# VHH binders against Protein DOG1-like 4 (DOGL4): the designs that were tried, part 66

Target 1, 232 residues: Protein DOG1-like 4 (DOGL4), of Arabidopsis thaliana (Mouse-ear cress) (q84jc2)
Amino acid sequence: MSKMRNLVEEKFLEFYESWVIQLELYLHQLLIAHNNNTMSETELRHLISKLTTHHKAYYTAKWAAIREDVLAFFGSVWLNPLENACSWLTGWKPSMVFRMVDRLRKSRVVLVEAQVKKLEELRVKTKFDEQKIEREMERYQVAMADRKMVELARLGCHVGGESVMVVEAAVRGLSMGLEKMVKAADCVRLKTLKGILDILTPPQCVEFLAAAATFQVQLRRWGNRRHYVTHS
Key: E = the ipSAE of ESMFold2; O = the ipSAE of OpenDDE; V2 = 0.75 times the mean of E and O plus 0.25 times the DockQ between their complexes.

## First folded at step 9 (VHH)

Design g6 (from u3 with S30E; framework vhh_6qgx_2)
Fold by OpenDDE, second read of step 10:
Structure g6 (fold): chain B 232 residues (1-232), chain A 124 residues (1-124)
Amino acid sequence: as target 1 above (232 residues)
Amino acid sequence: QVQLVESGGGLVQAGGSLRLSCAASGRTFESYHMAWFRRAPGKEREFVAAISWSGGSTFYTDSVKGRFTISRDHAKNTVSLQMNSLRPEDTAVYYCAAGSEFYLPTSADEYDYWGQGTRVTVSA
């Protein structure tokens, strides 16, 4: 049964499709920059700024949308099943990006000792923050089966009229909690990204961003091929 | 959209050399891995060589290792295939391809754009 997309889903789908197209364009620029040793530091910083702004725009749009319907993001109809499977609390798992950083370390990119130490510190912090959120999520999921919800569940299929209102109220309450958690997760993502970019040099940032963008774009492509999902 | 145009094919005697060139259109040449494929008469298209978008990695099919060299020129938006010590079994239409996979691919399905091909004939 094709899940009827609600208005929030439709709007965000449109947004996301456009956003991904732009990301691909930026990816091309990043790759060019990476291969072009003649680009100045100023030019590189400008490109990095464009990418960071682009990511910021995504979260701005996301946060606006989750205020209306956070549950839309737990279905994420704009993502293919592979993308969804790789998602952690409606987005990329913050600690995952350190795999990209590790790639830098293995490449011709030389990180100085100070950078390596800072990156490790950031990794530890990020992991801690992720775990904290996961614990909260677990608590939330367990608490979901409170007395009220259990009682509602007992009413089962015979829920009529007034009971529907009670259920809706309960779902709204749950949604508010989910929204908070999603925002918290997004904050960790943003902080992690910022942290990495602050540690890396402009050329290193470009390489990192290129790797991250490539992964995101390819994940989408792989998922689409596998599941025959066409995104305009 | 990237357009690819191959050149440099022709008739050569066994043991001879040819240099194929592929010119890419557009400003995004640096964003793509480039590869050469070939299709011999009565055979399926097969991978020959690939070079990463950065030029830092190359890959060759076993049958051409040590004889063929793939290179790219970012300034000219070209990829080349130097073919030495050619053999009759190298006779094929050679195709240039561009791909944007996260890794350097060896499968034809993983490349997005293709040229029309250039014919290489190696006589015994």
Scores: ipSAE 0.005, ipTM 0.279, lowest interface PAE 10.9, mean pLDDT 87
Fold by ESMFold2-Fast, scan of step 9:
Structure g6 (fold): chain B 232 residues (1-232), chain A 124 residues (1-124)
Amino acid sequence: as target 1 above (232 residues)
Amino acid sequence: QVQLVESGGGLVQAGGSLRLSCAASGRTFESYHMAWFRRAPGKEREFVAAISWSGGSTFYTDSVKGRFTISRDHAKNTVSLQMNSLRPEDTAVYYCAAGSEFYLPTSADEYDYWGQGTRVTVSA
């Protein structure tokens, strides 16, 4: 509801609904391209470009919204509970995409040895960057319980003059720190996607993007179905 | 932020070879896709070859595939186009371009920075 949502949440909800509809249209095109094998390399590259531009649009909108209210992206109102439960720092966990690549490699994506080596190198770097972000998040959570923060919370309980300003400054600092971590995580996501697409051939890119979009769309549909008992 | 300067153009006879080089200045060369475009007298600008930001992916227009090789040197901040088995139809001004798109672009409008061009003339 509008009364239960702030302006950032309302604005991003409208954006996200349209963005998902367009993602489903692109997924349809990717599946046709994957199953058809009649599309030229130029046509495949154009389709991949449309998908990557679509993902860039998501992060452009997300970072504008996060600047205003980063907390809107934790337990997001435009995501169902299943989608929210599967989130890592407001989005997909970067290393998880390599599981998708591994599954496709086994079934359909015929990778040459040079590609396997480059994907492994990228996996190692992605895992390193991911763990660095996880350490920063752990430090952030621990800092919430440090002595200075406990004292600020205590002062806020005793409403009186300047203590309100000190508490407000601390809360703003916490939000800014969280925004920095979410953006860092998104940068790892984008670098990981860019790296995978650079290593794969255009047909392999189409297959990978189709798998990723299929998972995203199906996860949304599975979560939404659980609201109706007759729709298992 | 990126400035591009082409070199290596000149006059060659059909069947000959030329190596074009593009020197890039700026902090973010390693994050850009690089490409060569050409414009022949009386024709539109056309895509020739591209190499991804990592150097791991390349793409060529059909008319040059197997004859031209694009490469990049991250230490020198250069991209090169080795042109073999040159034909009179390859006569054009060759332009170096840098693009920040997420996936390797092949359209001129997807490239952000351009050099001023180097002239290649292939005689019959």
Scores: ipSAE 0.553, ipTM 0.815, lowest interface PAE 1.7, mean pLDDT 86

Design g60 (from u3 with H33W; framework vhh_6qgx_2)
Fold by ESMFold2-Fast, scan of step 9:
Structure g60 (fold): chain B 232 residues (1-232), chain A 124 residues (1-124)
Amino acid sequence: as target 1 above (232 residues)
Amino acid sequence: QVQLVESGGGLVQAGGSLRLSCAASGRTFSSYWMAWFRRAPGKEREFVAAISWSGGSTFYTDSVKGRFTISRDHAKNTVSLQMNSLRPEDTAVYYCAAGSEFYLPTSADEYDYWGQGTRVTVSA
């Protein structure tokens, strides 16, 4: 139903805009903490906890929304075209987050050998989990070939009786399968994020979270700026 | 001591319904993913259903999807599994488990807290 679809999109758009504004405020706090070196370990842990809770709030809202309309997350209206182009199964690609980890090797707080080993083990496991999801998605797309054709037909015609029921069943089946895939991908994301935070010290966690938030905020700003004409 | 205690198991005829409950004591699991697992005679422990910290997300194994419903009550510190349209192959000992505060664990060995189990027998 287009009315149900519009409500999910409107509610999540409102949520996401507020969530990003709060992320920018947390990024400011992370940068202050990183640059000053005056915050206690307790204060740093409190800030890390705020970011962790903030990300948990995102997935809580997302999972509630995809239960209602998972298709809203494929080509999301609350994301600009650049953000959508960079998405892997409705979010960031888990293995790519290790690029932010590599930045820590150039920081004032150097990673010790034990941390490097654990991060490499986590990277390998994350890539393995990611590949498992990609294989599942490929199998799902093959299985959904017939149902995808039926779904597309739904957008262009009115059909009576049992034909309507068949189309609705096919669309529901597609949505349920996609919901399962998105939740599986989100679990890998959260597991990867938690794994990194468990390996790093509080100052390193602050630097990592600052790098990740900076990338997310800048990607959004770069995508939004494409509406302005450049003559250079 | 932290404990998870299951209740509601019993004997039921095929096509019947049963409601399992899991009560936590010694701590709250309100921020944890909670799950139900089962072990049939002669088989390995398998995943049945899971519910997120907020209750806003649920996972089910394909064989129970549409028949079982997982829910939680944060005030009572309980997780429930409503089992409808029961089949003889649903016969098993059912276990409650607490996973992670951050993500849903991918395997049984990642769960740190387990109940002792409650037996469900579905007669043909």
Scores: ipSAE 0.005, ipTM 0.381, lowest interface PAE 10.0, mean pLDDT 82

Design g61 (from u3 with H33D; framework vhh_6qgx_2)
Fold by ESMFold2-Fast, scan of step 9:
Structure g61 (fold): chain B 232 residues (1-232), chain A 124 residues (1-124)
Amino acid sequence: as target 1 above (232 residues)
Amino acid sequence: QVQLVESGGGLVQAGGSLRLSCAASGRTFSSYDMAWFRRAPGKEREFVAAISWSGGSTFYTDSVKGRFTISRDHAKNTVSLQMNSLRPEDTAVYYCAAGSEFYLPTSADEYDYWGQGTRVTVSA
C-alpha cells in the first residue's frame, strides 16, 4: 500500500502531475478543433504537433528516470491502482489503440479503403513487435528465477559481505534487463502512435488524439473516484 | 438514476441576457458530466455547451463562445448557462443532459439522462 519515495520517484511525480494537467488543456483544444469547421489544415497540424511534442517530452523524461531507477516504473507512485493495473510494461499496450481506432471509425471517422489497409498492416506489425517483447520478458523472468535459485543456494553457504555483493550484482542485472525491455516497449508505442498519425488526415488525427487523451484522463478520474468512495 | 429539471427560460429582446439553471437529483451528481443542447423550431437538436464532472473543462459550440458561460455548483447539484448578447438565432428549447463521462461532448449519444427542456425566445 504505502511506498517510500526516492528522489527519482519524487522528481517524476512532480513532472507527471504537470504533464497530465497540460494533457487536459490539449484535450480541451482538440475537442474545440473537432467541433470547429473554420480551422485550417495548417492550424490542425499545429495542434497535432503540440500533442506529439507533449508525448515525446513524456518519453524523454521517462527514459532519463529509468536510467536511474527503472523499478520506480513497476508500481508507479504517480499512478493510481487502476492505472497501474491497466499498464503493460510501464505504459499502454500498443495494440489497444487499434480497438479505439475501429470504434471511432464506426461512430464518427470516415476512413477510405487505402487508410483501412495501411492501418491493418500497422496493426499486424504492432502486434508482432508487442509479442516479441512479451516473449523476451517471459524468457527474462524464467532466467531470473533460475539465477535467483542458484544465488540463494550459494548464499546459504556464505556469511557477511559476500552475500551483500552477490545480491547487489543480481539487482544491477535485473535493472539493466528491465530498462532495455521498457525502452523497447516505448519504442513500439512511439512507432505505433506516429504510424497512425501518418495514415490519418489532420481532422482524423484530432479525433484520434482526443479519443486517446479522453481514455487516459478517464482512467485516471475513474481510479481516483474509486479511492474516495468509502461509504458505498 | 438522475432526474434533471430546467428553469430560467423566457422571452427576451435581442442583446439581452438570460440565465438557465438545471437542478439534478440522484445519488451522485458530482460523477456526471453535464451539457446544454438546444432544438430550434423545425430543426434537429444541437450542442451548446458542456462542463466536466470536476468543473475543470468546459466546451462551447463556436456560435456561442464568448457569449455563453457554463458553470456548476456541486453543493447545490446544479449546472447553469449564462447567456449574454442573445440573438434571434438563439431561439430554441434548451435541454440539460447528464452523462457518466463524455468522449465526444457534442454527441447526444454520450448523455444518458435528459431534462424536459425550457423555452427561450429572442425577439428581433
Scores: ipSAE 0.000, ipTM 0.119, lowest interface PAE 16.8, mean pLDDT 80

Design g66 (from x2 with S100D; framework vhh_6qgx_2; at its last look DockQ between E and O 0.01; V2 from the best seeds 0.00; counts 0 for: placed apart)
Fold by ESMFold2-Fast, scan of step 9:
Structure g66 (fold): chain B 232 residues (1-232), chain A 124 residues (1-124)
Amino acid sequence: as target 1 above (232 residues)
Amino acid sequence: QVQLVESGGGLVQAGGSLRLSCAASGRTFSSYHMAWFRRAPGKEREFVAAISWSGGSTFYTDSVKGRFTISRDHAKNTVSLQMNSLRPEDTAVYYCAAGDELYLPTSADEYDYWGQGTRVTVSA
């Protein structure tokens, strides 16, 4: 079981490193497209599609991995401490991406009133979905501190064969609950991303995706540099 | 059972109009993008027009821009293609497709559900 956990971490670490390298290559293409304004709508749509397919591949790999070991995603070994500190339920906080959208309001390609209205409606909906998941997490934490879980922990401390099996079953149940919550959070992330891209024009989608990818890449670089710039 | 069923095909003279409809049954496609593809005799299947899951975004192949209009009715679970100023080169079997990608797809490979097709013939 411990061996399976190690294999999940190793496989996802290898996947994630490769995935980030490809993200940086797509970011480079997005920045060229954004800065030159010479690409056709068809070319821009193809580039946006490549990047969104890349994000979908991440969630496909993640959901396969969390089915095996969801706990690997809480304090992930493939993320530095800064990336882990900025995580909300194993990933980016959905409402945070609207900060990237706010950058578009000051861009050369200005948002029209109808887009601003739709984005605000989406922001409100995203925040409500996010808060719903936070309430589920609170209920989960309360359940973990419930009398029955406290009694099971007490029994596990005594290391009896039957008691150990009961505790292991309870831990499996808790892991399944976390898997469902992580998937729910990821569904809000994907729905939010899908909604933003639907509202924006192709040039605005390129700018938005470039801003989001830049932040993700820079956050990783900032966290990695702390080991060489400071002692703490 | 999930089905996409096209209707509205037929014979029309050049310069005429046709309205194609696609009805989805067995489930709702409210989160799905919808598209029309066509296959001309002796040719490969090509993209014609697409409409996003919300109906807020549309995209057309250059040869039909200004002549064709794609629309959807969420309540009726239907997608329509209004074809105006038809040309003999528009003669093809027209297919309705549904896909659940993050961004509005234009490639056939990104669509999961397909109808049987409806034939459109434009005479000179």
Scores: ipSAE 0.732, ipTM 0.875, lowest interface PAE 0.8, mean pLDDT 86
Fold by ESMFold2, look of step 10:
Structure g66 (fold): chain B 232 residues (1-232), chain A 124 residues (1-124)
Amino acid sequence: as target 1 above (232 residues)
Amino acid sequence: QVQLVESGGGLVQAGGSLRLSCAASGRTFSSYHMAWFRRAPGKEREFVAAISWSGGSTFYTDSVKGRFTISRDHAKNTVSLQMNSLRPEDTAVYYCAAGDELYLPTSADEYDYWGQGTRVTVSA
């Protein structure tokens, strides 16, 4: 009763494994920069640029994959209308990055008052953009429920090419809308990251990127350790 | 699509000042990092100065720190380079560039849009 993962999902998982391995290599460079006082501002900026280029590459690959099959990126939650505006479209909620910034502030990163004010402004903007996406997703879930009712009526009423064409057009419209919303959510994530890196100094950016990479690598390691323990 | 037009170049005596301006056209000017590069005759393009998309971050090559100031005006869609204490070694064609990287780049190949350049000549 289980369905195998589709080709789009398998190809993206292969990309993702390579991407995380490279992220781990960059994490080692970030940790060296964090522990070493001899790197120039130019060298720090170069390292930060490598990390941000790596993050853009993730989204480039993701957007290519969602163009082929956006449904490969959705969990079963969007199929359950009882649950159901806010499955945070195939990723982490953009505002969650501010929890990491908050953790760094409580630990070892000292921010001046001007930076704190700019970060608060960005947090508010990010949450506002999230709310807009949540409202748009609610509209698409309603549209999907309406199209299911049309499909049920078709099963009871019409047989023929005209009915199939109408249903196929409706499904294409919904899929295109979901692709647009996934990209909009990813753009909020990228815009938020871009804003944070603009507010922080280069050493603070290295601290932030190291914390973010550590979190992502640890999530992969926890998943791998669960796999090895379960199979061993 | 972004179109960039530089102005303000010319001949100036060593020790003098010059202000370059770059007018941007396109709906996304405020989303772009902006930079100035220069090319002396017979040399490769070199980085001079950059300003982030928000205007909150700037970066300068060492040879111009303290002499050049980059600024941007979102209302006018312009980027300016104030060049003071000019030296004959500053003689070059100066190019305005724009790019949409996540972090402010300093390499020419990381910028997507370029102006045609404005000539600056500094005489002894």
Scores: ipSAE 0.583, ipTM 0.828, lowest interface PAE 1.6, mean pLDDT 80
Fold by OpenDDE, look of step 10:
Structure g66 (fold): chain B 232 residues (1-232), chain A 124 residues (1-124)
Amino acid sequence: as target 1 above (232 residues)
Amino acid sequence: QVQLVESGGGLVQAGGSLRLSCAASGRTFSSYHMAWFRRAPGKEREFVAAISWSGGSTFYTDSVKGRFTISRDHAKNTVSLQMNSLRPEDTAVYYCAAGDELYLPTSADEYDYWGQGTRVTVSA
């Protein structure tokens, strides 16, 4: 049954499709910048700024959308199953980016000792923040089976109008909690990204952002291929 | 493996228009970049146009800019080349190609699958 997309899903789908197209364009620019090594530091910084602004735009749109329907992001219709499967609290897992950095270090990127130290500190902090959020999420998931919900469940399918209102209220409450969790996760994502970019040099930032964008785009492509999904 | 079949070629007068179509087999069409190449008599194969997997990016060789338009239909697994204001120098066998590179390539070596080609002849 084709899940009737709600208005929030439809709007965000349209936004996301456009956003991904723009990401691809930026990826191309990043790859050119990375391969030619002819761009000035100022030019590189400008490119980095464009990317960061692009990401900020995503979260701005996301946060607006989750205020209306956070549940839309738990089963995002604009993502393929592979993308959804790889999602942590409606997005990328913050600690994952450090693996990308590690990969870069093993390749062409040379980090100085001070950078390595700072990255490690950031990694530890990021991991701690992730764990904190995970614990809170677990608590919410367990709390879902509170006394009120259990009582509602006992009513079975014969719930009258009043019961429906109670259920809706409960779901709204849950949604508010989920919204807070998603925002918290997004904050960790943004903080982690900013932290990494502050530690890396402009050329290193370009390489990192290229790697990240590549991963995102490829994940989408692979997922589409595997599940025969077509995106316009 | 992707099979590509071109159609739409023919004889046209200078200044005329043709629309080429390429049909791709399989369900993985949406993950590939698509391109058109052409080979004129006595010449090497050359890049004409390309469109990204998402359809959001297109590239053209300079000689066809403003005259040719590449597009794709994901639902139909097709890529098209609208050719307007055709010139005798556009006479060639046109080939459809599919590639899986990270970037949208313009080199023939970077495409994995090819059609058999369709002949376009532009008379003076």
Scores: ipSAE 0.273, ipTM 0.679, lowest interface PAE 1.7, mean pLDDT 89
ESMFold2 (binder alone), look of step 10: mean pLDDT 82; pTM 0.843
OpenDDE, second read of step 10: ipSAE 0.198; ipTM 0.639

Design g67 (from x2 with S100E; framework vhh_6qgx_2)
Fold by OpenDDE, second read of step 10:
Structure g67 (fold): chain B 232 residues (1-232), chain A 124 residues (1-124)
Amino acid sequence: as target 1 above (232 residues)
Amino acid sequence: QVQLVESGGGLVQAGGSLRLSCAASGRTFSSYHMAWFRRAPGKEREFVAAISWSGGSTFYTDSVKGRFTISRDHAKNTVSLQMNSLRPEDTAVYYCAAGEELYLPTSADEYDYWGQGTRVTVSA
């Protein structure tokens, strides 16, 4: 069955396809940089800046889209089922990136004690923020089945017209709540990313970003291969 | 789908050296772990060497440690196997492989793409 897509979904799908292609190109550059010992700190910082700008562009587009239809992101037709299954509140789980950092520590990356300490502090804070959002989400989900919503659901099964308007208003209200939560989650993501990049040296940042991009690209490829999903 | 093409095989005397190369197609070469396997006549395919997506990790089968070196070039989308101090028992068809696991695997079944192979013959 072909799922009908709305305009927001279609536009964001197109955006995301292009965005991912560019991410893959940046990934290639990151890996070259990682293996090139002749690159200056300035060059590395420039590359890091390109990546961070790219990520910022994603969130700019996302936030514009969620203002129009946040519900589109809870279906995320631009993602394959594997990507969707791994999503936390319409994106990556912030605490997940620390696993990537840990892997770097086991590689060629040497972290000084001060960095390790700061990373641990950031990890704890990130986890705390995640839990806070999860509690809010849980509360929201429980509260959704209030008397008003139940009554609206009942009416929606039998009557149109005025009842439809009331239901639409209710859905808009719910959507606004969801939008707030999504934005909160994104803030945690961005803060976490910023925190990590601030702690790491430029070479370490390149490695980290390469790892993150690799994971994202591979997850998409695995999902596409398994489910034969073609978005472009 | 990724295509892999091996080159560099040939006949060499014991104690000699060869350098194998594998060229990969596709835009996402950098996200793949790369490996070399070999199959000797009458034997099963065996793991030889692997290199992680970043190039930061390498693994070798014990029989080739100290003699073989695996490397990759992200700019050229290639993986290479420098083989030194070759022995007759190294005679085999050598295959390039690409995999997408989160960790660097050493099992053949964990690699998704394979080349056609290049023959290496080491004479006594």
Scores: ipSAE 0.009, ipTM 0.289, lowest interface PAE 7.8, mean pLDDT 88
Fold by ESMFold2-Fast, scan of step 9:
Structure g67 (fold): chain B 232 residues (1-232), chain A 124 residues (1-124)
Amino acid sequence: as target 1 above (232 residues)
Amino acid sequence: QVQLVESGGGLVQAGGSLRLSCAASGRTFSSYHMAWFRRAPGKEREFVAAISWSGGSTFYTDSVKGRFTISRDHAKNTVSLQMNSLRPEDTAVYYCAAGEELYLPTSADEYDYWGQGTRVTVSA
């Protein structure tokens, strides 16, 4: 909702800052686990579960927020410019995580042939799902040029009061379309993550999640160190 | 959304075998992790075995590892627990559970849907 725009941004900024601090704490635990080969399978599974629950909490909060103001997630105020530049439909691009998976091929814990085959099948499916969403985004942009929308915009330029309210209703409808698209993209992210974790052993899951969290944290730190002088 | 119905419980002698089955209804069965938990009278629910949504990953509690085998059949929408070398200590009500977590859960709190349970009695 446009009425909730500033409140949604403020609430999610507060949530996100806290969420990233906790991610850094989990990353520390993942790095300890990765370097400590003495942890039991039960202990590794518990740590993986904590981190995946943390990611689920992010999407729960995000979906509540986009229901109120999806536009807050396009050029987000809680993300620095570098993080925003690297975003694909308000988040990480699903197929890019397979770059982190490639690190496991050169790791101390070697991937077996069956895992490599399943990961390649998942990569292909993930790219297919990405392309489907990209086609939906293109259709959304084409709908903006629809005769009905063009006529509505023309009416908004030449008539006051009532036509402004009609335009607002149309914009609200378009925001609902964006919400569905963002949720679809998030579902591909969650399915990709769920698929990778299902294929990997617990030690490999720890290494993968540590690599992903390290990249996310470092990208944020690198972008946050950027500064500029503001004038008048 | 998901309905779970257990079967296969009964009375068996120590050292014997028993197969439990769990029939799941619901269009999203293939996205759910499935697990077996058990509860002895006056005790808390304890984890027994779990199988991931794809069937590619399994996990067992130490006391049943090597004796029990969990499997799933996506065509029949069923999860099975093959119990071999049964002990009197395995006597409990066995519950089938389904959950949508990102990683295969082993805690009861992480499972969303539960069956009514099936009783297993192992005589000495």
Scores: ipSAE 0.700, ipTM 0.869, lowest interface PAE 1.0, mean pLDDT 86

